Miniprotein binders against a2bj90. Designs and how they scored, part 191

Target 1, 235 residues: a2bj90
Amino acid sequence: MSRSARRKTSALNTVLRVVEVFASIQGEGPFTGTYSVFVRLAGCNLRCPFCDTRYAWSLEAGKPLGVEELVEEIARYEPSLVVITGGEPLLQRHPLNSLVEGLESLGLRVQLETNGILPAPARDEQLWRVYHVVSPKDVPVRVPGAKLHPSWVDYARATGRAWFKFLVANEQHVREVAEYVAKLGIPRSRVYIMPLTPEKLDMKELLELHSRIASLAVKWRLNFSPRLHLLVQLP
Short names: E, the ipSAE of ESMFold2; O, the ipSAE of OpenDDE; V2, 0.75 times the mean of E and O plus 0.25 times the DockQ between their complexes.

## First folded at step 22 (miniprotein)

Design UX3 (at its last look DockQ between E and O 0.96; V2 from the best seeds 0.88)
Fold by ESMFold2, look of step 22:
Structure UX3 (fold): chain B 235 residues (1-235), chain A 83 residues (1-83)
Amino acid sequence: as target 1 above (235 residues)
Amino acid sequence: SPEERDEAQWLLRLARIYQRAAERAARRGDYDKAIFYLDLAVELLEEALQLFSNPEIRKQIEQELQTTKERIEAFKKKLEEQK
């Protein structure tokens, strides 16, 4: 096999289980409003009762896709940001690092969404250099099996490339988040509270919930995350 | 105060938002999601109860709490049946 053919064969041997790829706006967290391509990876290590993407829980829900092909598909959208989500994308850590390498070689900016159970990236991983939005599921909700791996706090401190996002419904939840992040040593500047929004709210209810949680964010001196894609009716 | 009255009314509206979300989830057979939203509704109703002093309103909230807790137990049985 020629050197060119070997490279094509090795790229095809690096495979991700992908549920969907689509363009939209990043509606949450520090990159809210950014034109993005979303890559939803299959598999999750939690079964959150509030999950809106249950179709991504099983690894079998994903289709096998070669990393090189996926990079080319993503690039054709000309995204300002590539958002890797799922399930829990760190369950496919090894081929995910290959995807990140390919995306970065084209100058594409990458953000990962994770529940934080698996450890933060090591310094020698391609994932070390991307942005991370970590959504712990043990506060204020207490999803069975959820526990933030302590390495995420160390990673955030060392790199400045991680933020922590929490779903809240009321001030009691915000108080619990504030106590949790203080205990872990997570600075307020890295913390987002976001409205706990069920599907199919009418626009008036959605706006009022946003307003109430935003007011709490100001009161508690935390960052506010909207769910902007819901407000503008995008996926 | 006006602020406490506004907060109490909002807590009741939000509890009802979660109750409706729970019923939608239950119609789809997602009883774990339904229970999660009803647990939130119970929390909000209990908080609202502490802010209302009118006995008629308090009785209505207490009745809503009891009904919601009974609904949670019914959904827990349905969830067990799915296994």
Scores: ipSAE 0.862, ipTM 0.940, lowest interface PAE 0.7, mean pLDDT 92
Fold by OpenDDE base, look of step 23:
Structure UX3 (fold): chain B 235 residues (1-235), chain A 83 residues (1-83)
Amino acid sequence: as target 1 above (235 residues)
Amino acid sequence: SPEERDEAQWLLRLARIYQRAAERAARRGDYDKAIFYLDLAVELLEEALQLFSNPEIRKQIEQELQTTKERIEAFKKKLEEQK
């Protein structure tokens, strides 16, 4: 490889396309209630009809930001957790590994949010060390082109650092999730169901939907993920 | 049972939540999102219909189902017109 090709590959590994960086409370999954910095990366390999972050679907919607600069920006918030989300963060896998390395060097905890279509981290990746919340898009709601990569099940078993979060509207959806995770051999202790909430829902209706899905979580012996940020009106 | 009646009424409320979300999406030209929420509303209305025995309530749900299905077809047409 020429010196020019190595310089281009090194430069590509140090720049992320970032939509937004903000501090809030993690509203979802196993880290609910944690003071977090959210890094929303640009680009997605899906077009979910229910997506609330459509503005992040294009890579072009993100600004190029250096990994070092982004680490410094994140560190200024003194977060209890760094949440890397977006469209699909693993579309920027190489610079994302560099970002994780930088954050871990500062002793910051990192959680990735992914749709689980792309392969789980390998043991040699910095991403292997972080927490992952996988949100499959093939069950119970089927998004075209969505299929959980089987390596996420293996990663979850090997590390204990992965959870699976599913959007549900009713008991039938919860049943489908229970069947799906049983078939894949995902432990129920790693499964979260979360209300499928539309945008701009009334607070009373939002609370009732949370209550109904939480009751189903107990009935079906699954974990419940709130949409806490919606309940407390945070970003 | 009282519990079944409460569940059936909840399903109707939830269907209407998604119907309203669909109409908001459609007003923005998000017909894919609109169809998605109306499909959910259909599933919930069909489930609710099985829980109601009252002929008048059943007739109302059947009419709401028919209207919802017609809206889905209208939005599918609109989605194809955007391609």
Scores: ipSAE 0.865, ipTM 0.947, lowest interface PAE 0.5, mean pLDDT 94
ESMFold2 (binder alone), look of step 22: mean pLDDT 87; pTM 0.856
OpenDDE base, look of step 22: ipSAE 0.863; ipTM 0.946
ESMFold2, look of step 23: ipSAE 0.846; ipTM 0.935
ESMFold2 (binder alone), look of step 23: mean pLDDT 86; pTM 0.855

Design UX4 (at its last look DockQ between E and O 0.95; V2 from the best seeds 0.88)
Fold by ESMFold2, look of step 22:
Structure UX4 (fold): chain B 235 residues (1-235), chain A 83 residues (1-83)
Amino acid sequence: as target 1 above (235 residues)
Amino acid sequence: SPEEEDEAQWLLKLARIYQRAAMRAARRGDYDKAIFYLDLAVELLEEALELFSNPEIRKQIEQELQETKERIEKFKKKLEEQK
């Protein structure tokens, strides 16, 4: 078998199941406002009742795409940031590391969104060098089976490349988040609280909720995350 | 105080926002989402109740709270039947 045939066979063995790829603005967390390409991977290890992306829960919802093909598609958008999300992207860890390698070879900045149940990247993974926004689901709502893997706190300390984001509705939720992050030793500078916004909220209600949660962020000395894409009506 | 009244009115408004979201979810058969939003509404109504002193307002909130809890139990039965 020729060297060229072996290379093509190897490339075909690195496949991701992808629900959607689209350009938009990162509306949440530390990179809010950045022109981004979103890559939504299929499959999730949780069934959160508040999930806005239930269509990504099943692995079967994803279309198989070769990693090299996906890198080329992403690059054509000329993004300032590539956001890998899902479902839970770390369920496809091996081909995900290949995707990150391809994106980094082009100088593209990458951010991962994860529920933090699976371990943080190891030093020998391509994912070690990307940014991570971790959204634990065991506080304040406490989704069954959700437990933040302790390696994410260690990873954040070692690299400075992880932040922790929590959906909140009221001050009691903020208090629970504050207690949780203090117990785990997560500094306030790495913590975001974000309004728990149901679908189909009108603009006045959306703004009022943002204002109330932002005021709580100031009161509790935590970072505030908007849901900017909802405010500006982008996907 | 005016500050407590403003907070209490906001808690009622937010509870009703979540109740509407729950009813939309229930109409689609998403009873887990509906229960989630109703549980939030219950907590917000209980917080608001502690801030209002007017007995007629408190009675209205207590009735709304009871109705919401009954709705939660109804949807829990529906969710179990989906299994």
Scores: ipSAE 0.837, ipTM 0.928, lowest interface PAE 0.7, mean pLDDT 92
Fold by OpenDDE base, look of step 22:
Structure UX4 (fold): chain B 235 residues (1-235), chain A 83 residues (1-83)
Amino acid sequence: as target 1 above (235 residues)
Amino acid sequence: SPEEEDEAQWLLKLARIYQRAAMRAARRGDYDKAIFYLDLAVELLEEALELFSNPEIRKQIEQELQETKERIEKFKKKLEEQK
């Protein structure tokens, strides 16, 4: 490979399309309550009708940022966790591996949010070392074109660094999740159910929905994910 | 049972939450989102209907189901007109 080809590949691997960077509390999944910097990447391979971040669906909605600049920006917040989210972060897999390398070099913990359609990290990727919360879009709510890539089950078993988060509205949805994870051989200890909340829900209704879904989590012996940021009115 | 009645009342409430969300989406032209929340409302209303024994409440739920289904079909047409 010519020096020019290596430089072009290195340059392409050092720029991310970023929608926003902000500090908040992780509101969802196994890291709920953690002071976190959120990096929302642009571009998504889905068009979920319930998506609250539709503005991130286009790659053009993100600004190009260098990995080094982004690492410095994140580090200024002194986060307990870096949450990489977006549309689908794994659409920017190459520069994302470089970002993870930079963040880990500073001793920062990293958690990825993904829809699980793209393959899990390989052992030679920097992404192999980080935490992943996979949000399948094929159960219980079915988004066209969504299918969990089987490598996420293997990754979860091999590393212990993946969890699966499912949106649910009622007990039937929780049943479907329980059947789905049993069929795939996903341990219940790695499964989170989260209430499917519409935008601009009243706080009383939001709390009641959380209570109902949390009770179902206990009944079905699954983990509960709040939407803590909505409950405490943070970003 | 009192527990089934509490659950049925909750399901009705939740269905109405999603219907309100759907109508907000439809007002913005987000008919895909509107249909999605109305489909959820239909599922919840059907489940609630199975739990209610009161004939008057059942009749009200059946009417609300029918209206919701008609609204879905209306929004499907509008979604196709946007393509």
Scores: ipSAE 0.870, ipTM 0.949, lowest interface PAE 0.5, mean pLDDT 94
ESMFold2 (binder alone), look of step 22: mean pLDDT 88; pTM 0.869

Design UX5 (at its last look DockQ between E and O 0.89; V2 from the best seeds 0.87)
Fold by ESMFold2, look of step 22:
Structure UX5 (fold): chain B 235 residues (1-235), chain A 83 residues (1-83)
Amino acid sequence: as target 1 above (235 residues)
Amino acid sequence: SPEERDEAQWLLKLARIYQRAAERAARRGDYDKAIFYLDLAVELLEEALELFSNPEIRKQIEQELQTTKERIEAYKKKLEEQK
């Protein structure tokens, strides 16, 4: 078989199962407000009861898309940031590294959202150079099986490219987060607390919850993450 | 203090926000989400109870707490029936 035939076979094996691709504003974490393209990958290793994106839990919810095709689609939006989310994107780690390579070759900045159960990137992975927002699900809300892999703390220290984001409802939750991150040696500058916001809140309730959690962030000397997309009614 | 009374009133309001969220989730058949929000509401009501001294208010909170716990058990039964 020729080199051309083997390339065709290799391209068929470089596929991601993708639920949706859309442009919006990053509403959470350190890149809040950035014009972004979101790539939601199918499959998750958790079934969090509070999950807002249950439609991405099954791998079969995604359509198979070739990585080269996906890079071209993303590039047409001219994004300032590419946000890879899901489900849990690291379940598709191998083709995800290929996607990251393609996006970086075009100079596009990439951020990954992960629940942190699977290990942090190795130095020889393309994902090593990407920004990561890690959302552990074992504190304060204690989802069974949601243990943060310890490599994420080492990765954050080594690279400065990871932040840790926690959903909180009250000061007791913030205290639990503070104790957890102190025990793991995660510096406060890398920690975000974010309002635990159920669906269908009116604007007054959304703003009041944001205000209360932001005040706690100041009190506890932690970073605050809004859910800006909810406030401005974007996906 | 004024801050403690404001916090206690907010805890009650937030508990009721989560109770409404639980009902919306239950109407969609998402009983695991409903239970999660009601568990949060229980925590908030218990916290608020520690901040109120007025016996009439405390009794009202205790009644709301009991009703919420009963809803949790009802939804747990519904969740098991979905298995």
Scores: ipSAE 0.853, ipTM 0.937, lowest interface PAE 0.7, mean pLDDT 92
Fold by OpenDDE base, look of step 22:
Structure UX5 (fold): chain B 235 residues (1-235), chain A 83 residues (1-83)
Amino acid sequence: as target 1 above (235 residues)
Amino acid sequence: SPEERDEAQWLLKLARIYQRAAERAARRGDYDKAIFYLDLAVELLEEALELFSNPEIRKQIEQELQTTKERIEAYKKKLEEQK
């Protein structure tokens, strides 16, 4: 395909439905503590009852933004990481690949947050090069219609650029996660357990919950993800 | 053991945290979220019940379990009425 044909195909996949763009600290997963710009994309293929971002479920909740404009907006924050999240970012896969290409061209690191229902990136996608934190919704909490796509396990093995993050409340949940990842052949070094925190939790209760789940992470030889942003009262 | 008692007390506390979250959700008409947190509270109360040997504490947990299950069924009805 000529350079002209690549430019024309890039022109059709240039708009994202974006709910919000903001700077904060990555509070969760392998990049915890990283100064990050968060891009929350609109639309989700799930309706998780525990979702704290329900306002992002509809595609119509997002504003249409051009990829080039969005890259420029992100770059102004001078982020150490760009976190693409939302409802489900992979619902906007085509323009998302264009966004990643733009961000990587500036030397920016990118991390995707996904529920893992949609297929992992293929080798020819720009998304193949970025980091992914997959949050399955089939274990230990079962959301109807949630199933981890098997390609995420293959992607994790092939690239070493995927981690799996699970919400847990107790040891039974941690056991279910351990069994699930063992069955799928996901290395424990790629697994994070994170406290299932309700909204408006008291700080003392929040800290105690973190301590309890962190102790379970050590006991079960899993990584612990804090909700650091909640602990330090950032977005 | 003292450790099992500490764990059981924590599980009760966490169950009550989720119950309060459920009540907040229900007050907003978010019965799906309310049910979710009450289901978690049930799981935690059941786990706590396995760790408590004191008959009086067990009776209290059993009563709290029953009440929580009744609330789940009430919220399921309300969720159906919203559809």
Scores: ipSAE 0.868, ipTM 0.948, lowest interface PAE 0.5, mean pLDDT 94
ESMFold2 (binder alone), look of step 22: mean pLDDT 86; pTM 0.852

Design UX6 (at its last fold request DockQ between E and O 0.94; V2 from the best seeds 0.87)
Fold by OpenDDE base, look of step 22:
Structure UX6 (fold): chain B 235 residues (1-235), chain A 83 residues (1-83)
Amino acid sequence: as target 1 above (235 residues)
Amino acid sequence: SPEERDEAQWLLKLARIYQRAAERAARRGDYDKAIFYLDLAVELLEEALELFDNPEIRKQIEQELQETKERIEKFKKKLEEQK
């Protein structure tokens, strides 16, 4: 076996803490409507009060899964996209790069969901090649300890493979997002606003909230992210 | 305007959505989540109050706002009791 083959096999032997793997439709952001496999990684560097996946906050809540085994599991679903989410996936940055390498070797597209606190991928990381949806937690809703790492703006400019998704409830939140992205020099074409939906919202109320926030997106010349999975009752 | 009234009514409705979410969270012991949604409800009620000219509606919003603030303080106490 060549030194290259041994390095590839050693990278694929890394372990991720995984909460769940499931197939669904991507409900949010630029890939909305895409048939996707979701990989929810364990561990988060935040404790967002509004988090719907609190069970993923601890690393111990995830099961250890080998990267190779996880690649095989994902591949069986024949996904149009692999969505890596969780608490904060970048807490498992090293094995996550190995996972991305494995998935890309199969020709699978990968999208990461991140809170943007940790540094953006460097050019030498496999993560540099994938798509990223960054969900800042410092604007308009302020989670203690949340701050967007500035490297995400640089990554977005350098690659065109990052979008920024913000939770909003009203026009004031949309204004704050518009000011924030203008200050950081994030192009509006890369910005999504998404309704801040509570759990177990009535479908009529959910639709009305979507309509209101979508209208604000048009008014403010921002992209709108639905919560499509909630609208169509998928996971 | 009719548009401002529609917006104000929506803000009230949305505030009440978050209040209900807060009460659901509180029943689970998720007082941090409850406080979060009540803080949002306060913001929305305050915004709605600025849009309503009707004295009776304003009085109702002011009462709901006060009750919401009191509820936040109650849940803050409960959150501290969980530490």
Scores: ipSAE 0.869, ipTM 0.948, lowest interface PAE 0.5, mean pLDDT 94
Fold by ESMFold2, look of step 22:
Structure UX6 (fold): chain B 235 residues (1-235), chain A 83 residues (1-83)
Amino acid sequence: as target 1 above (235 residues)
Amino acid sequence: SPEERDEAQWLLKLARIYQRAAERAARRGDYDKAIFYLDLAVELLEEALELFDNPEIRKQIEQELQETKERIEKFKKKLEEQK
């Protein structure tokens, strides 16, 4: 490749479409409670009816931001964790790997949130070394077009850096999740169930739903994920 | 049993939570979200109906279930109109 072509390729690979960057706590999954910087990438390959971040569905919702500039902005927050979310971040896979490289060079720990439709990272990707919380949308709620890519289970076994998180409303949903993960060979220690929570829910109702789903997690010997940011009213 | 009664009452409460969420979504024109929550409410009402023996309570649930199903059909038409 010519030197000029490499520079043009690098410029394309170093830009991300970003909806928002903000500091908060990680409210869900295995890193719940961690002081985090969230990077919400634009674009999604699903249109989940329950989505609470519909404003990130279109790539046009994001502003182009250079990876080097983004790394510097994130670093100024001094986060304990950098959470890359969206939309679906893997739609911007190549520049995302560049961002991860920059963050890891500064010793920052990174977690990705994904719907798992696109394949898990390859061993030669920077994404191979980050933590992943995979939220399949084909069980218990079946979103059109959703299908967990089989490579995520292989990745989880090979690396120990992936967890699987499912939205549930009742015990029937939990049973469906349990059957699904057993069929795929996903160990219970990697599985989280989380309350299927509408927007602007009454705090008393929110707490009751959390209590009911947590009790089901204990009954079914699965991990429980809160939506802690809703309980403490953080973004 | 007390456990079955508690579960049945929770299922009714949760169904109504999702029905209110559906109404909020419909007011914003988000009919796909509204249908999603009403489908959940139908599922929960059907489960609750299996746990109640009292005929008056069962009659109320059956009416709520029918009304919810009618709202689903109305919102499906509205969603199609948005296409």
Scores: ipSAE 0.854, ipTM 0.938, lowest interface PAE 0.7, mean pLDDT 92
ESMFold2 (binder alone), look of step 22: mean pLDDT 86; pTM 0.850
ESMFold2, look of step 23: ipSAE 0.848; ipTM 0.934
ESMFold2 (binder alone), look of step 23: mean pLDDT 86; pTM 0.855
OpenDDE base, look of step 23: ipSAE 0.869; ipTM 0.948
ESMFold2, fold request of step 24: ipSAE 0.845, 0.848, 0.845; ipTM 0.935, 0.935, 0.935
ESMFold2 (binder alone), fold request of step 24: mean pLDDT 86, 85, 87; pTM 0.854, 0.826, 0.855
OpenDDE base, fold request of step 24: ipSAE 0.857, 0.857, 0.860; ipTM 0.944, 0.945, 0.945

Design UX7 (at its last look DockQ between E and O 0.93; V2 from the best seeds 0.87)
Fold by ESMFold2, look of step 22:
Structure UX7 (fold): chain B 235 residues (1-235), chain A 83 residues (1-83)
Amino acid sequence: as target 1 above (235 residues)
Amino acid sequence: SPEERDEAQWLLRLARIYQRAAMRAARRGDYDKAIFYLDLAVELLEEALQLFSNPEIRKQIEQELQTTKERIEAFKKKLEEQK
């Protein structure tokens, strides 16, 4: 193998444990509305009681897939965005960097969803160049052990490629978020509040909850994230 | 005020949304999720209680709070049994 071929083969010859791959609309955060392929990686370092993807908690829930094969599968969808989610994708950091390298080589845009417990990407990682939506779980939802790693704030300031998304139910939660982000020095332009939505909520209730949280976002001068896929009944 | 009355009514509706979500979770055996939503419902009911002055409405909310807290304790026992 030539040095170039060895580098490509080595980068794309690792394995990810993958729960599911599917096409849909990115329903949350700054890329809301984008035609996306979702790659749900197995394993999580949290056991959030409100989690709607508990089937991805165990690393063993994932099927081993080669990174090269996964890139080819994703490319066939012709996505406008590749959303890497999970569980917690950073538990599989090394092969995840290989996946990002493969996707970038095809010109595909990548967004990672993370709970922010593990450190932000280093400058020499492929993950450094992708977009990140960081969803801290210590405020306001107070999941034990869910401390945001401080490197995410530094990363967001250095790159402009990270946003912070918080689940909220009421104004007290929004106040807690506002205090939290102010203390950490996270600018409000990078902060999203999102309705804490139970599964199988009827449409009228879902819309009313969205309306109330959106009004709070305006009042507190924060960005609003819908759960758009729920509103339009997509996976 | 009309806005304060609307907020109080919304807090009650939202508490009931989370109560129903908790019951759905409990039926699946997800007692940690059920407890989480009932804790949210308690917070919302307590907030709503401070906004209502009508004694009959306040009594209804206090009864709902009591029932909800009893459910939380029952589900905590169920969650411990799953361990």
Scores: ipSAE 0.845, ipTM 0.931, lowest interface PAE 0.7, mean pLDDT 92
Fold by OpenDDE base, look of step 22:
Structure UX7 (fold): chain B 235 residues (1-235), chain A 83 residues (1-83)
Amino acid sequence: as target 1 above (235 residues)
Amino acid sequence: SPEERDEAQWLLRLARIYQRAAMRAARRGDYDKAIFYLDLAVELLEEALQLFSNPEIRKQIEQELQTTKERIEAFKKKLEEQK
């Protein structure tokens, strides 16, 4: 009778500040088209001027939810992927590891969205096992205080479970991304460029922007991330 | 080339997309976002200017650049007033 030691997760590791939970299609990155439950966590360590989720910047914008309750809520959607996003999910690292453990115990795949400022997962964290899409905020658009933590490059190399997604508007931005990832030793196969779309863009303009950036992705031998949810008018 | 002209025209359209986004942000008092999109518009207009050889088109782009830069400075002042 192997006593699985229920590690008493401390009370502090059992509650997340959650802004919203919803089902949709993953519109971005390597999992584009995947039926997903999105968990938007509260709090961010950045104040990106282009942020479309400013309502998530404060920790107080989130409701406290227990990890177990949140796992049950997510599981009811029968998702093909759980996407953990927010402001910056890694600000809630401890309870987030508990959430990941709960989700993985149900056989659910997990993808984290992060700005890459905080250190990558360590080998002893549950977060080590999940997929990560890192969105650096230092290139090509420079957000004050943004710097990619070097450990994300090491994590990507060690696990093959990280991708880097960059917002771009033109070829100069794509060039800057290409130079940046080359300098850091990030393989191009792990790099996504995504159109920098403003809110309430016309569909014709949105499609043209996607086409232009996709063509640049091919030219520069980078992966293209659509904003599929905007194209198909999903959340 | 025809391709360069198409690209230059696209860059102008994209600059105007970001300018419209900036003006929407500014109307909401979001001058940080407005400045960000205007800075992008400046970059795109400058790139487009390098691709156009037509003096009249260049003059129009230069005027649009100047207006955009002036608007950035005006929004920086407003952003400071909010602090």
Scores: ipSAE 0.864, ipTM 0.946, lowest interface PAE 0.5, mean pLDDT 94
ESMFold2 (binder alone), look of step 22: mean pLDDT 87; pTM 0.861

